# Miniprotein binders against p81326: the designs that were tried, part 49

Target 1, 226 residues: p81326
Amino acid sequence: MLHFGGFIMEINHISKILEKEREEYIRNKVEEYLKQGFSKDDAVNKANQSWRTYIGHRIQDVIYNLLKKFLKDSGLKVTTDKALNNRNLPEELDKVKRLIAINYGEYLFLPDADVIVYKVENNDIKIIAIISVKNSFRERRFETTYWKLKLKESPVTSHIKVFLATPDKDNEISYKCPNGKPKKMRIILEYELDGIYFLKEDFEETEKAKHFGKIVEDIIEISKKL
Below, E stands for the ipSAE of ESMFold2; O stands for the ipSAE of OpenDDE; V2 stands for 0.75 times the mean of E and O plus 0.25 times the DockQ between their complexes.

## First folded at step 5 (miniprotein)

Design Bb16 (at its last look DockQ between E and O 0.47; V2 from the best seeds 0.00; counts 0 for: pae E 11.5 > 1.5)
Fold by OpenDDE base, look of step 5:
Structure Bb16 (fold): chain B 226 residues (1-226), chain A 83 residues (1-83)
Amino acid sequence: as target 1 above (226 residues)
Amino acid sequence: SDLEERAEELIEFAEYLIRLAEELLEEGRPEFAIEWLKLAVRWLQEALELARKNNLDELAERIEKLIERAKELIERAEKIKES
């Protein structure tokens, strides 16, 4: 597992490469929105919003594919909430969907689950972890925490680990007390979640706040206890 | 061996980046394809060193072919970028 260390460091480059796309993407989108008749300011704002969505999906896809590959040999399976939104699900995925559903009385809703890790043993499905992928926290600071708390309320879902994976580009949660001032969001997220995994090197490491490279090992260890 | 496993991991990840780059090329984004391909080449080179150090000739050959593929895609991407 120590050998993952070198590969782990390269994951940091993924975020950097994705961020290089920003300037070109913004420029192209601004031009597109200008052609659609938006003002310059509106075009810039819309382009930035579009970028946030775009880069979020890209990072999610990378993380999904990485986890899928690295967990394969351990017999663990990976899916996404998007895959579960289909009307005609295979039996396995239909079971996964039901096992992560949150009860709201008359309704069942899925948590935000960018990545879902599960195992199949003797035709039984056990959900191991949900990974929320966030590039930035501007609009959805405690959304993942909400879902963790909701999952904890049911004996069906209370065992599910909820992790946050982020490059934390804007250093919103990288440090607990930068300059002696507590970062409320970091402290709360670290307290409520089962782990925070950073796709960067410049962060305050704790028992729950780790480099993304440790997530595979942690998930495998959890899976053995279930 | 642990080193062989590490080499395989690097290969698998590099192959993913190559596929990602191919998709970006199809989307008309050669500049970004090139960045991913360069990263893939770096990881493949590391894997190649591991394979060579362990006298894994078959694995080394496989890696070399992937490096060649990645470089060819870079050349293609550069041509598209200039066009």
Scores: ipSAE 0.024, ipTM 0.436, lowest interface PAE 4.1, mean pLDDT 87
Fold by ESMFold2, look of step 5:
Structure Bb16 (fold): chain B 226 residues (1-226), chain A 83 residues (1-83)
Amino acid sequence: as target 1 above (226 residues)
Amino acid sequence: SDLEERAEELIEFAEYLIRLAEELLEEGRPEFAIEWLKLAVRWLQEALELARKNNLDELAERIEKLIERAKELIERAEKIKES
């Protein structure tokens, strides 16, 4: 499908343009941190961390808007964890927030869900999927799997699909056995999650590990089964 | 249909890039905004070529307006960068 193929092209192209800007960004941030009195080594480390945060937010914004665009004609709605954390929630979003919350006795917490897909049917809201967007796996390596396991514990939330979307530029989870030995992080993430969607071409494709462009079709098919 | 759908995809992508660039300008990052706007112009020029080759005059006029908007934003971003 050309429409769907255009989605894949847009995702891959955006990642390339962001990477092209990396060197200039890092140079400017190093200078900023040096002016603040950090050592050269610390300034470089902080600049690289700043870039990872920046590019992660940009990728999340692109994913949100592309999903919103391509899912609307299927009767599916998309929101974000940022939207759900606003103080003045409309009734629809307040219901979405309550439907994905995890119960810890007297406390109620939201899972790490950057993007949420849901539908409205007969004035009822059904959560279809949550998507965690990770640019790097150096920190919070298994956070997404924890939330999937918590959602599986309740029959009210056990149907919610949990997906991971990532460029994985450093090849931390791109292959199961990159040097002939099992990569624990890739194997565990693929086993526990409902899908891993790569924003790049170079990865080991499996039934659960696919190009990000496949996520729209997968979500639509899941929504029809509910 | 496929060519018209392709042009609409390019337009919506470019509109998103323009909105992202506007956000970057508000955050004081005009150099990044310029790169997004240049990409938006490139995709809009491809969409314009598709529209003109298929005699979609109303669509072509819409695309031309978007290109002009993106170029105006580049000029704004350049001014911010020099300040």
Scores: ipSAE 0.000, ipTM 0.240, lowest interface PAE 11.5, mean pLDDT 79
ESMFold2 (binder alone), look of step 5: mean pLDDT 85; pTM 0.822

Design Bb17 (at its last look DockQ between E and O 0.04; V2 from the best seeds 0.00; counts 0 for: pae E 11.0 > 1.5, placed apart)
Fold by OpenDDE base, look of step 5:
Parts: C-alpha cells; structure tokens; sequence
Structure Bb17 (fold): chain B 226 residues (1-226), chain A 83 residues (1-83)
C-alpha cells in the first residue's frame, strides 16, 4: 500500500466527498419531515439523526468493499453483521455467525460487527477480525470497547481482533493529548481495542493508531498466525 | 506480477466507484456522482500509468475503456445537473 501514495490520499477524500452530501440531504429531509407535520426544530433534529445513520452506512459500505477487494487475493473472506441477520444463511455464514456470538446465558447475541474478516481452511472457519466503522462518536463512544471486552471473555472468541475504522470527522479521537489535555476517549479506545485505523492524515500515529491503509497488511499478518 | 495485481486492485475499486456513481445518478444526485467518477478516473489513470510502464497493453486498453466510461458518465451527470 505504501507504493500507492495516491491511493491512500484518495481514501482520505472518501469522507470528504460523502460529507458534501450533507447540506442537500438535510434540506431534503427537513422538507420531508415538515410535510409530515413535524415542527421546524423537530424536523431539523430528525434530519440530523437520519444523516448520521445514512452517512454511517455509506462509510461502512465503502470500507467493506475496500476490505473485500484487498483481502481477496490473500484468501480471506469478508462479511457483515447485516448479512448474518438472514434467516436462511449458507452454511459458511451460519458458522461465522455462531463463531462471533456472545453468550448471555440463555441467549446468544452478536456484537456490532460492521465488517467481519474470516478464513476458511480445511472446512474450518477462523474469525480473524471484526471492524467497527464509526463516523462520529457522539452517541456510542465505548460501544466497540464493550464488544471487545465481551469477546475476550470467551475462549471461543478471545482471539478475535477488534478494530475501529473512522474518518474521525470531529477530531474526537485523532489526538491523545491535544493542548496538553488528555482525550479520554482516544486513550481508552486505543488501550482496549486491537487497533484504530484513520481514514485521514491529520492524527497522532501510534503502534495501535494507524492510517487505514495499513489495515489490510495487519489483518493478513494476523491471519497467518491463526 | 505484483504490478498487474496492483493495477487490478485499482481497477476493481474504480469499478465500484463507478457503480456507486451510477446509483447516485439513479437517485437524482448527479453532483455527488460526479465526485465519485472523478475519483475513479484518478485511480484509473494511476493504474494506466502502471500498465504502460510495464508494457501491459491489454490491461492498459481495459483501463482506457473504463476511463472513457467514467468520463461519459460525468458528462451525463453534468447534463442532468444542469437540467
């Protein structure tokens, strides 16, 4: 990936391109909600909530497709939690679903797993990594950390790497101690997670906090150790 | 070769961006389609340079066709935007 300096730069632009849609999207949604009888303030709030969901899904789709393509040649497979929500799953995906499930006694629940990377060897499935995709951290600051900790509690899932991928639009976790003040969320996420990958250039790089361009290599390396 | 593989990766991603742009066009969002298409063209141009430097003529031709397709879609999107 280092040889594609241009490619890395274009990845950084993905978030910027998507964010250009915001004004138009908000305007259209506000109008829609006004027509539905909501007040102006309610319409604006609902439009903003809708945008957060919308942009989150779009970024997730981009990241999913990127990982799927770049991991294909390594023999690694990629799926999503959405794909696993189907009643009639192929055997392979049904196994994947079971291998990421978290035990709550009488119930099994899936972690938030925007992207799931796995390999198939000799008809055995090994889950390699779960990537959580977040555009912003306003509402769900430590959700990914929760799932990492839950996965760590079981010998079945303890090996699964949990990564966070984000453009971090609002610079919530880009730096550990901006202006000498510790950013609690960055520090905790970096400590608890296996890695944070940024779809931007303006961030504090560490051993665990890297540019998104390194995620493919890191996943491949992990896969070789499993 | 490693270079062919890299070029194919860029092509595949560019094709995805083109598809995304087509979907945006269908949704009546030509301005955003154009941004994705421009990005696709940039990546395809990089792939084209790689192909040409390594005398991969067939691959270069394939890339050129994709660039042409992307440019045609940009033109279409611009027309829709102006309409």
Amino acid sequence: as target 1 above (226 residues)
Amino acid sequence: SDLEERAEELIEFAEYLIRLAEELLEEGRPEFAIEWLKMAVRWLQEALELARKNNLDELAERIEKLIERAKELIERAEKIKES
Scores: ipSAE 0.031, ipTM 0.450, lowest interface PAE 4.1, mean pLDDT 87
Fold by ESMFold2, look of step 5:
Structure Bb17 (fold): chain B 226 residues (1-226), chain A 83 residues (1-83)
Amino acid sequence: as target 1 above (226 residues)
Amino acid sequence: SDLEERAEELIEFAEYLIRLAEELLEEGRPEFAIEWLKMAVRWLQEALELARKNNLDELAERIEKLIERAKELIERAEKIKES
């Protein structure tokens, strides 16, 4: 049968195709916005934002469905923060929501999580991992780190692994010491998070910074220890 | 307008997934192609729902044709897997 590890090369094809089409997408959107009367600077900014939104949603959706597909035979289930914010939650998802809540004194709030992996044993739910999907590190560069630190503060949530998945096409965190200079953002993210998974081939691999294709194996191994 | 733009974004990405799958089928790698085609169908079905809710009949017809093509490619890929 097909092993998830064999998807390393294939998921990189999606990232390559998206990058090839990025310039044409932006060029066409700039022309579209110029026709609407925006200045060139505004049109370029809007086109870049449009691309980031478009790509962000598609990459998150790909990750969700791949994890759901390849974790099912290991007894692991996958959901999203979107699903957990629905008004009328099924009992199982309501339990998931309550188990990832962060304590702010007398208030409980959910972390921002894109994809959540958990297992169910006789209606007992164990949260395994939260995967944050980031396309760019322009805004709120360390939001994922903040949520990891908050989850570590409670014995109820301290076991939850927090991963970052990213194509990092602009090489904002791909290397620890580009040109011999430590890249603070990469160093801090790798130190604080449980793993960084790259949706591309060209990055500096470490014990925590890996190809995205390794994430299924890692999650399964973690689930066996919990 | 905004809903039409969202549907077009879904269609564009689905079309690229279909092209990726076609390349994989020509290389004799149907298992990966099948998974990407299933993803393309899912996104096209989301786009179709948006188009139908907003009475974008011409767009809906275009999306339906793309879904049919993607499903045909899945059938072709399954046959290649069996050989």
Scores: ipSAE 0.006, ipTM 0.265, lowest interface PAE 11.0, mean pLDDT 79
ESMFold2 (binder alone), look of step 5: mean pLDDT 84; pTM 0.817

Design Bb18 (at its last look DockQ between E and O 0.10; V2 from the best seeds 0.00; counts 0 for: pae E 10.5 > 1.5, placed apart)
Fold by ESMFold2, look of step 5:
Formats: structure tokens, C-alpha cells, sequence
Structure Bb18 (fold): chain B 226 residues (1-226), chain A 83 residues (1-83)
């Protein structure tokens, strides 16, 4: 019973750190850019871009380690696209790589699968879910939905759940109708993906749009049905 | 074994957090280094409990040294923050 409580406490602690780090970083960078003569609008845009570069893959690495820890007692294993691109793959990971690959005729490509959850039963590997981690939606806004659609095209991969995890600090997809008008990006992502998990408190919660603290429970439930 | 592997995975993340905190200290951001180090210590304490319950004495000694290092970094960061 404490299993999920520990995950939620870790997520809450990490989220608070990241929120405060971002706030301080942005304030300092905006003042720096203003002193350099940039307009307020330019300074804010540059500061946000600087933060995304500064934070890099930290959020993805944190998510990977949290899921790895909290899914292990349920018999679930976790890997990353970085690990699957290693030239010296263990046999298990080579199988994982081949089970998520998309066939483009002569070519075989991996979807954007920042974090991959799978299980091993009787030496058979079953891919449960892939999780795409996005800090921003200004570039490649619908890439994750593209990969979900490609995975749905084959009976071998159609069962794989595709989730999006995001801080969404710029509120690009946090609300369905923020000014009384449908937000196209949020509505399409929620419709096409199996779930969106927010690394913050301020967002519109729905059956598919949840706090990241719910993801472990959801993945475990899905894994029991495969 | 699975329990030894689990402990090593906890250590790996904690070591990553220690390196992150060292970078934050070099950047003059001790408040955030302290918070990430608190997470590292928590994960190391869990790994230590696993190692001790399974009589992995060499691993337990390694974890204890990592906890000591993380706590030293917290003390250093607190002094910097107060300056």
C-alpha cells in the first residue's frame, strides 16, 4: 500500500524543486537579457529557450529512474531509447528494440520512445507502454501522435500504449478551452494518445489527462491485462 | 541477484544526483543542490537497507561512503548558502 505513496511523495518533491529552479533561472535570465538591450518580449522568449537547453534531458532521466524503481516490484522493466541505440545490446534489449521498431520497407526505425516499459514472461517480451517526455511543444508538436498512429497500423504493435509526460510550464496543452475556444493541440493529443501525464498541479484533469503521480498505477493495471 | 541489482540501480541514480548537485554548487546554486542531495540520501538509505538485509557487506560499505559524501556536500552547500 505504501508503494504508490512513496512514488507520489518523490514526484511532489522533485516537481517543487524543478518549479523553483525554473522560476529563479527565468528571472535571472530575463534580467540578463534586458541589460543586454533586448525587449521584454524577446528577453522572456530567450530566457524560456535558455531554460529548455539548460534543463536538457534531466526531466527524462528523472522519469526513467522513478519508473524503474517503482515498477520493479510489479515485474515490469524499464529502458530508454538511448539504451536501445547502444551498439552492444544485451539479447533482452535487442528484442525490445525489434518489438517497437516501425517498418518503412527497406528501413527499420524506432518511434520516439524516450522511456519504454515492458515485461518478460517465459522468455517472451511484451511491450506495455512508451512514454514521450516533452518540455515544450513549440517544435515537433504532434510527433508523438504520429508514432502512435504508426504503432496502430500493425497488429504486432497496436497494443502498445503511448503516453505523453510533460511539465507544460508554458500552458501549451494544460486546458481544453482556455479562452472559451478549443485548444487544437490539447484536444488532438488527448484524443489520439492513450494518456497525458502532467508534472504540475495546474491543468484540466480528464480521464486521459492526469497528474504524473497516477502513471505507475495505470501502467500496472494495463500490464495485468496483457 | 535481483536484490543486488535493485540496490545497484538505486545507487546509480543517487550518484547521478550527486554529480548534478556538484554542478549546481559550482554554479553558485546551493539551495537546489541541497534539495537534490536530500533525494540522493533517501535513495542511498534504501539501497543500504537492501544491502544489509542481504548480507552484501562490501556493497553496504560503498553505500555508506556515498551517504557520507552526500551529507558532506549538504554541509558545504549550507555554509555557502549562509554566506
Amino acid sequence: as target 1 above (226 residues)
Amino acid sequence: SDLEERAEELIEFAEWLIRLAEELLEEGRPEFAIEWLKIAVRWLQEALELARKNNLDELAERIEKLIERAKELIERAEKIKES
Scores: ipSAE 0.776, ipTM 0.916, lowest interface PAE 0.8, mean pLDDT 89
Fold by OpenDDE base, look of step 5:
Structure Bb18 (fold): chain B 226 residues (1-226), chain A 83 residues (1-83)
Amino acid sequence: as target 1 above (226 residues)
Amino acid sequence: SDLEERAEELIEFAEWLIRLAEELLEEGRPEFAIEWLKIAVRWLQEALELARKNNLDELAERIEKLIERAKELIERAEKIKES
């Protein structure tokens, strides 16, 4: 796992690399929206919103691919909530979908599960972890916490670890008490979730708040206890 | 050896980044592809140093070929970016 050190440091560049595309992306989207008849201000606002969605998906895809690769040798499997939205699921994924479903009485709904880690043993599926990927916390601050609490309510899902992975670009949760002022969001997320993994170096490390490079090891360790 | 294992890990990661960059090029994202390829080249260079220190000539040759491939992809991506 020491060998992961160099790669781990490069993960910190993902956010920076993605941000290099921002200016061009915004420019192109602004032009697109102007052609659609929007005002300049509306076009800029829409472009920025589109960028937030776009970069969020890109970061999620990177994290998914990284986890898939690094967990492969451990025999662990990785999927996404998007993959589970298919009407015709393979038996394995259909089982995964059912094992993460939250009961709302007459309805079953899936938690937000950007990445799902599971193992298959003796034809039984065990869900190990759900990783929520967030670039920023502007709109949905405690959504991941909600899903963690909901999963905890059922003996079927209570064992599932819920992790948050983020570059925390705006330093919303990187520190617990910057300048002597408690960051409510950091404190609550760290308390309620099983872990927060940062795709950056500049953060306050704790038992639950770690660099993203530790997530693979932590997941493997959890998988051995299940 | 521990150093050989480390070199192989770096190669595997670099190969993955190269594949990712190829996909990004196909998606019309040459700028992002270039940045990943630069990282891949850096990891491959580290692996090459490890291979050379351990007199692993065959591994070194393999790494050099991957570096060449990555550089060629960078050049391709730069041309696409300029177009």
Scores: ipSAE 0.033, ipTM 0.446, lowest interface PAE 4.6, mean pLDDT 87
ESMFold2 (binder alone), look of step 5: mean pLDDT 85; pTM 0.827
ESMFold2, look of step 6: ipSAE 0.006; ipTM 0.256
ESMFold2 (binder alone), look of step 6: mean pLDDT 85; pTM 0.822
OpenDDE base, look of step 6: ipSAE 0.018; ipTM 0.392

Design Bb19 (at its last look DockQ between E and O 0.03; V2 from the best seeds 0.00; counts 0 for: pae E 9.9 > 1.5, placed apart)
Fold by OpenDDE base, look of step 5:
Structure Bb19 (fold): chain B 226 residues (1-226), chain A 83 residues (1-83)
Amino acid sequence: as target 1 above (226 residues)
Amino acid sequence: SDLEERAEELIEWAEYLIRLAEELLEEGRPEFAIEWLKIAVRWLQEALELARKNNLDELAERIEKLIERAKELIERAEKIKES
């Protein structure tokens, strides 16, 4: 089992590394949008929005690949909601998709599931965890909580752990009560979710709020109980 | 040994970062590639020290080749960045 010690410290640098590309990315996108006929202010706003989307996907990809690698030896499998959006799914992924679907009466919808961890035993699939990856909480602050609550409503999905992984760049949820003032979002997310995993060192650690380096161990432990 | 296992772990992670950096280079993101490659080199250097301490010559040679590869990719990425 890869003792995360040294690697864990480097995960903390992901956000810093990605941020180094920001200035160049923004500049290039601004120029692109100006060429498309947008005003300078609109171009800057669009570039910043594009950056948020871009960096979010990059962090998600890193986390996906890390989990896939670290969970491989445990026999656990990893996929993404994007992989499940295909019309022609392999049987295994089609089963995964059905096992995470939320019932809305006439319709089944998938939760936001940036990373899905599952195991295959005796040709049966068991969903272990869904990991939502967020770089910032400026938008859709409680979306992950919504999906957790929806999954909890069905006996088919109620066992699925829902985790949040974040570098929390803007320090929105790193502390519960900074300066004696409760951070509503941290408190609610920690209460409703099964865990919050930080890709940084500067955060308030609790039973549910841990460094990202603990996520693999926690997932493996959960998998043994299913 | 625990040290050998640790060295192999570092190698596996470094190899992953090297692959990631290669993908980033293909995507035209040399700056990010360079940063991952620098991390990979550090891990490989740590692994190399562990291998040498345990007289694992074959492992040390493998690690040295990976370090060389990572450095070559850094140079390539720097050239792309300057272009």
Scores: ipSAE 0.020, ipTM 0.383, lowest interface PAE 5.5, mean pLDDT 86
Fold by ESMFold2, look of step 5:
Structure Bb19 (fold): chain B 226 residues (1-226), chain A 83 residues (1-83)
Amino acid sequence: as target 1 above (226 residues)
Amino acid sequence: SDLEERAEELIEWAEYLIRLAEELLEEGRPEFAIEWLKIAVRWLQEALELARKNNLDELAERIEKLIERAKELIERAEKIKES
């Protein structure tokens, strides 16, 4: 039986799945690179990078489909930046694209948004939230905060909530002050973003740092205020 | 090749989701199994496109069998849901 209260358990299964598959993937890739003549250290680094190359779209796809399903009954629609970059764009999505565009003088660019939530009321479109999906913070650590700051610069986009969704298996941002020392990345991300949603159980929960299962109700509540 | 490697990664992820869905069906949770299976089918369809574009006929046949398996599991899960 599907109901909202059970959704949290399935989200934590995603985190367990990713960790198990990561370990198997890394092991297999290290052996492959060792057979190619790479040193052990190089093989490990290449295997980790290879895994990062393929996982981003997989976890994004899971998040997209779950949000689309659970927000549907509240009249909210979900799309992706991949869909917005298609050559033959429907008029509704063309409007969504224009409503999130960032002005750089003579040029217009989309923020690096993985999943976009919006509503349509009487042929008007209102952008509610952008969710950035990050599996690792080794590179592009502050890309999401950059786009939030750019969106805040215009009254047309300043209302758009910018969320980060992450399994954060390596605990890069899970705690604010591990060992009594502030973790710069966690503190800046939490300060600048509208929310961080973790795809795991073990992290320091705050007003802005929550279990991913809370994101649906948060988005619905926000949409009622706009 | 890089393209064959990409297709194999998609297949590995999809096979994992299929196994998870089978466990959920055994636990009597068909609603969640269906959602995972839909995602697995999408990943397998992406892998199939890669295999066909690169004339990897044996890989494409393998992927087609996995898609049919996943679709059969979706049908089973929907019948259990309505039982």
Scores: ipSAE 0.006, ipTM 0.361, lowest interface PAE 9.9, mean pLDDT 81
ESMFold2 (binder alone), look of step 5: mean pLDDT 87; pTM 0.855

Design Bb2 (at its last look DockQ between E and O 0.04; V2 from the best seeds 0.00; counts 0 for: pae E 8.9 > 1.5, placed apart)
Fold by ESMFold2, look of step 5:
Structure Bb2 (fold): chain B 226 residues (1-226), chain A 83 residues (1-83)
Amino acid sequence: as target 1 above (226 residues)
Amino acid sequence: SDLEERAEELIEFAEYLIRIAEELLEEGRPEFAIEWLKIAVRWLQEALELARKNNLDELAERIEKLIERAKELIERAEKIKES
């Protein structure tokens, strides 16, 4: 119980930290880029991109470590896309990589799967879920749904759950009908994905759109049915 | 320069995590403060690796002092948990 409550609290504090630091970070980066000779508009764009890149890696690291910690005793293992792109793959991870790969005829590509949850039983590896971690939806906002659709095309991968984890601080997908009008991005993501998990308190909760603290229980329940 | 920039950003985020942990300790929540401090230490160790690889000695010393402070806070938090 203590771990569950701590899990929720820890996630909310991470998001709060990121929000407080964003303005100062961007201000400092704009000044740095202006000193390098960039225009004001270019400096602002580069600063925002820099923020998104570094924060994305930090959020993914937190999610990876929390899932690894809380899923360990359930016999579930966790890896990352970074680990799978390493040149020297252990046999186990090479199998994980092959089990999530998408076939494009002559070419074989990995979906955007920042964190991968799997289990090993009787020398078989079964992929339970992939989690896409997104800090912003300004670019490639439907990329995760594309990969879900590709995974559904093959009976070998169609069981794999595809989740989205996000702080969504700018409320790009937090509500289905803000101001009474359907938000296309939220509605399509919720319809196509198996779940959206928010790293914040304020969002419209549904059966598929939940607090991030629910993800551990959901993954464990899914794993029992495989 | 790019590696120095990356290290500074890691340091800035770690310092904020340390501030949050200090607030949690003041609120009497040492078990949560410890978890935040562990994350901060990990980010500072990544920044330290970057600084050492690039022979940024002043930056490396700054990072080492921050790691020491975070570990001292963890020790304080563990003592508070025990009482």
Scores: ipSAE 0.007, ipTM 0.252, lowest interface PAE 8.9, mean pLDDT 80
Fold by OpenDDE base, look of step 5:
Structure Bb2 (fold): chain B 226 residues (1-226), chain A 83 residues (1-83)
Amino acid sequence: as target 1 above (226 residues)
Amino acid sequence: SDLEERAEELIEFAEYLIRIAEELLEEGRPEFAIEWLKIAVRWLQEALELARKNNLDELAERIEKLIERAKELIERAEKIKES
């Protein structure tokens, strides 16, 4: 556990480094969009949207790679929703895709599943957890909660843990009641989800709200009960 | 051993950071590449200490080569930044 401390600190640094790229990224994208003939205001808006997508993917990739490495020795496997979007899937991933699908009658749709953790035992696949990675909550406050509730509706998917991983840069969900005022989003997310994992130190820790460094241990423990 | 496993984990993660830094260099972002490389070097140094304490000479040599690579990339990035 002590040895994870240094690694935990570096995860926090990764988020900080990515955020330092923002000013340069925005500047460059604004210039690009201006050259394309957009107005200054449109260019700024588009640059900010592009940044949100960019930083989201970067953080997701980091989290994916971390989980993949740290869960490997436990015999757990990791994939992403992007990997499942391929037409020609290996049999294993095709099974994973089917096991996380949500039934809408005539249609099956996948939840937002930035990272999917599963195990293979005796040729059977068991989905353990879905991790949603969010940098900010401005546009998609309860999307992860929606998917958790939908997964809970089916006996096929009801066992799947849904976690949120976030640096929570804007402190939208870091505290439940800052200055005595309840943060609705934090309270609801913590209530509905199986866990919230922060890629930062400055947050209110609870049974469900933990530092990202604890996610590996929690997933391994869950996997043993399945 | 648990220590070897931990060293390998640090190496693998450092290699990932080096790859990110290489991509950033290709994208013309040397400043950020340097920040990632500095983290990679720190983790590799920790892994190196673990390897040395356990007399894992082959692993130590591998780690030292990675540190050297990361430092070379830092130097390259600094040159690009100044240009």
Scores: ipSAE 0.028, ipTM 0.382, lowest interface PAE 4.7, mean pLDDT 86
ESMFold2 (binder alone), look of step 5: mean pLDDT 85; pTM 0.827

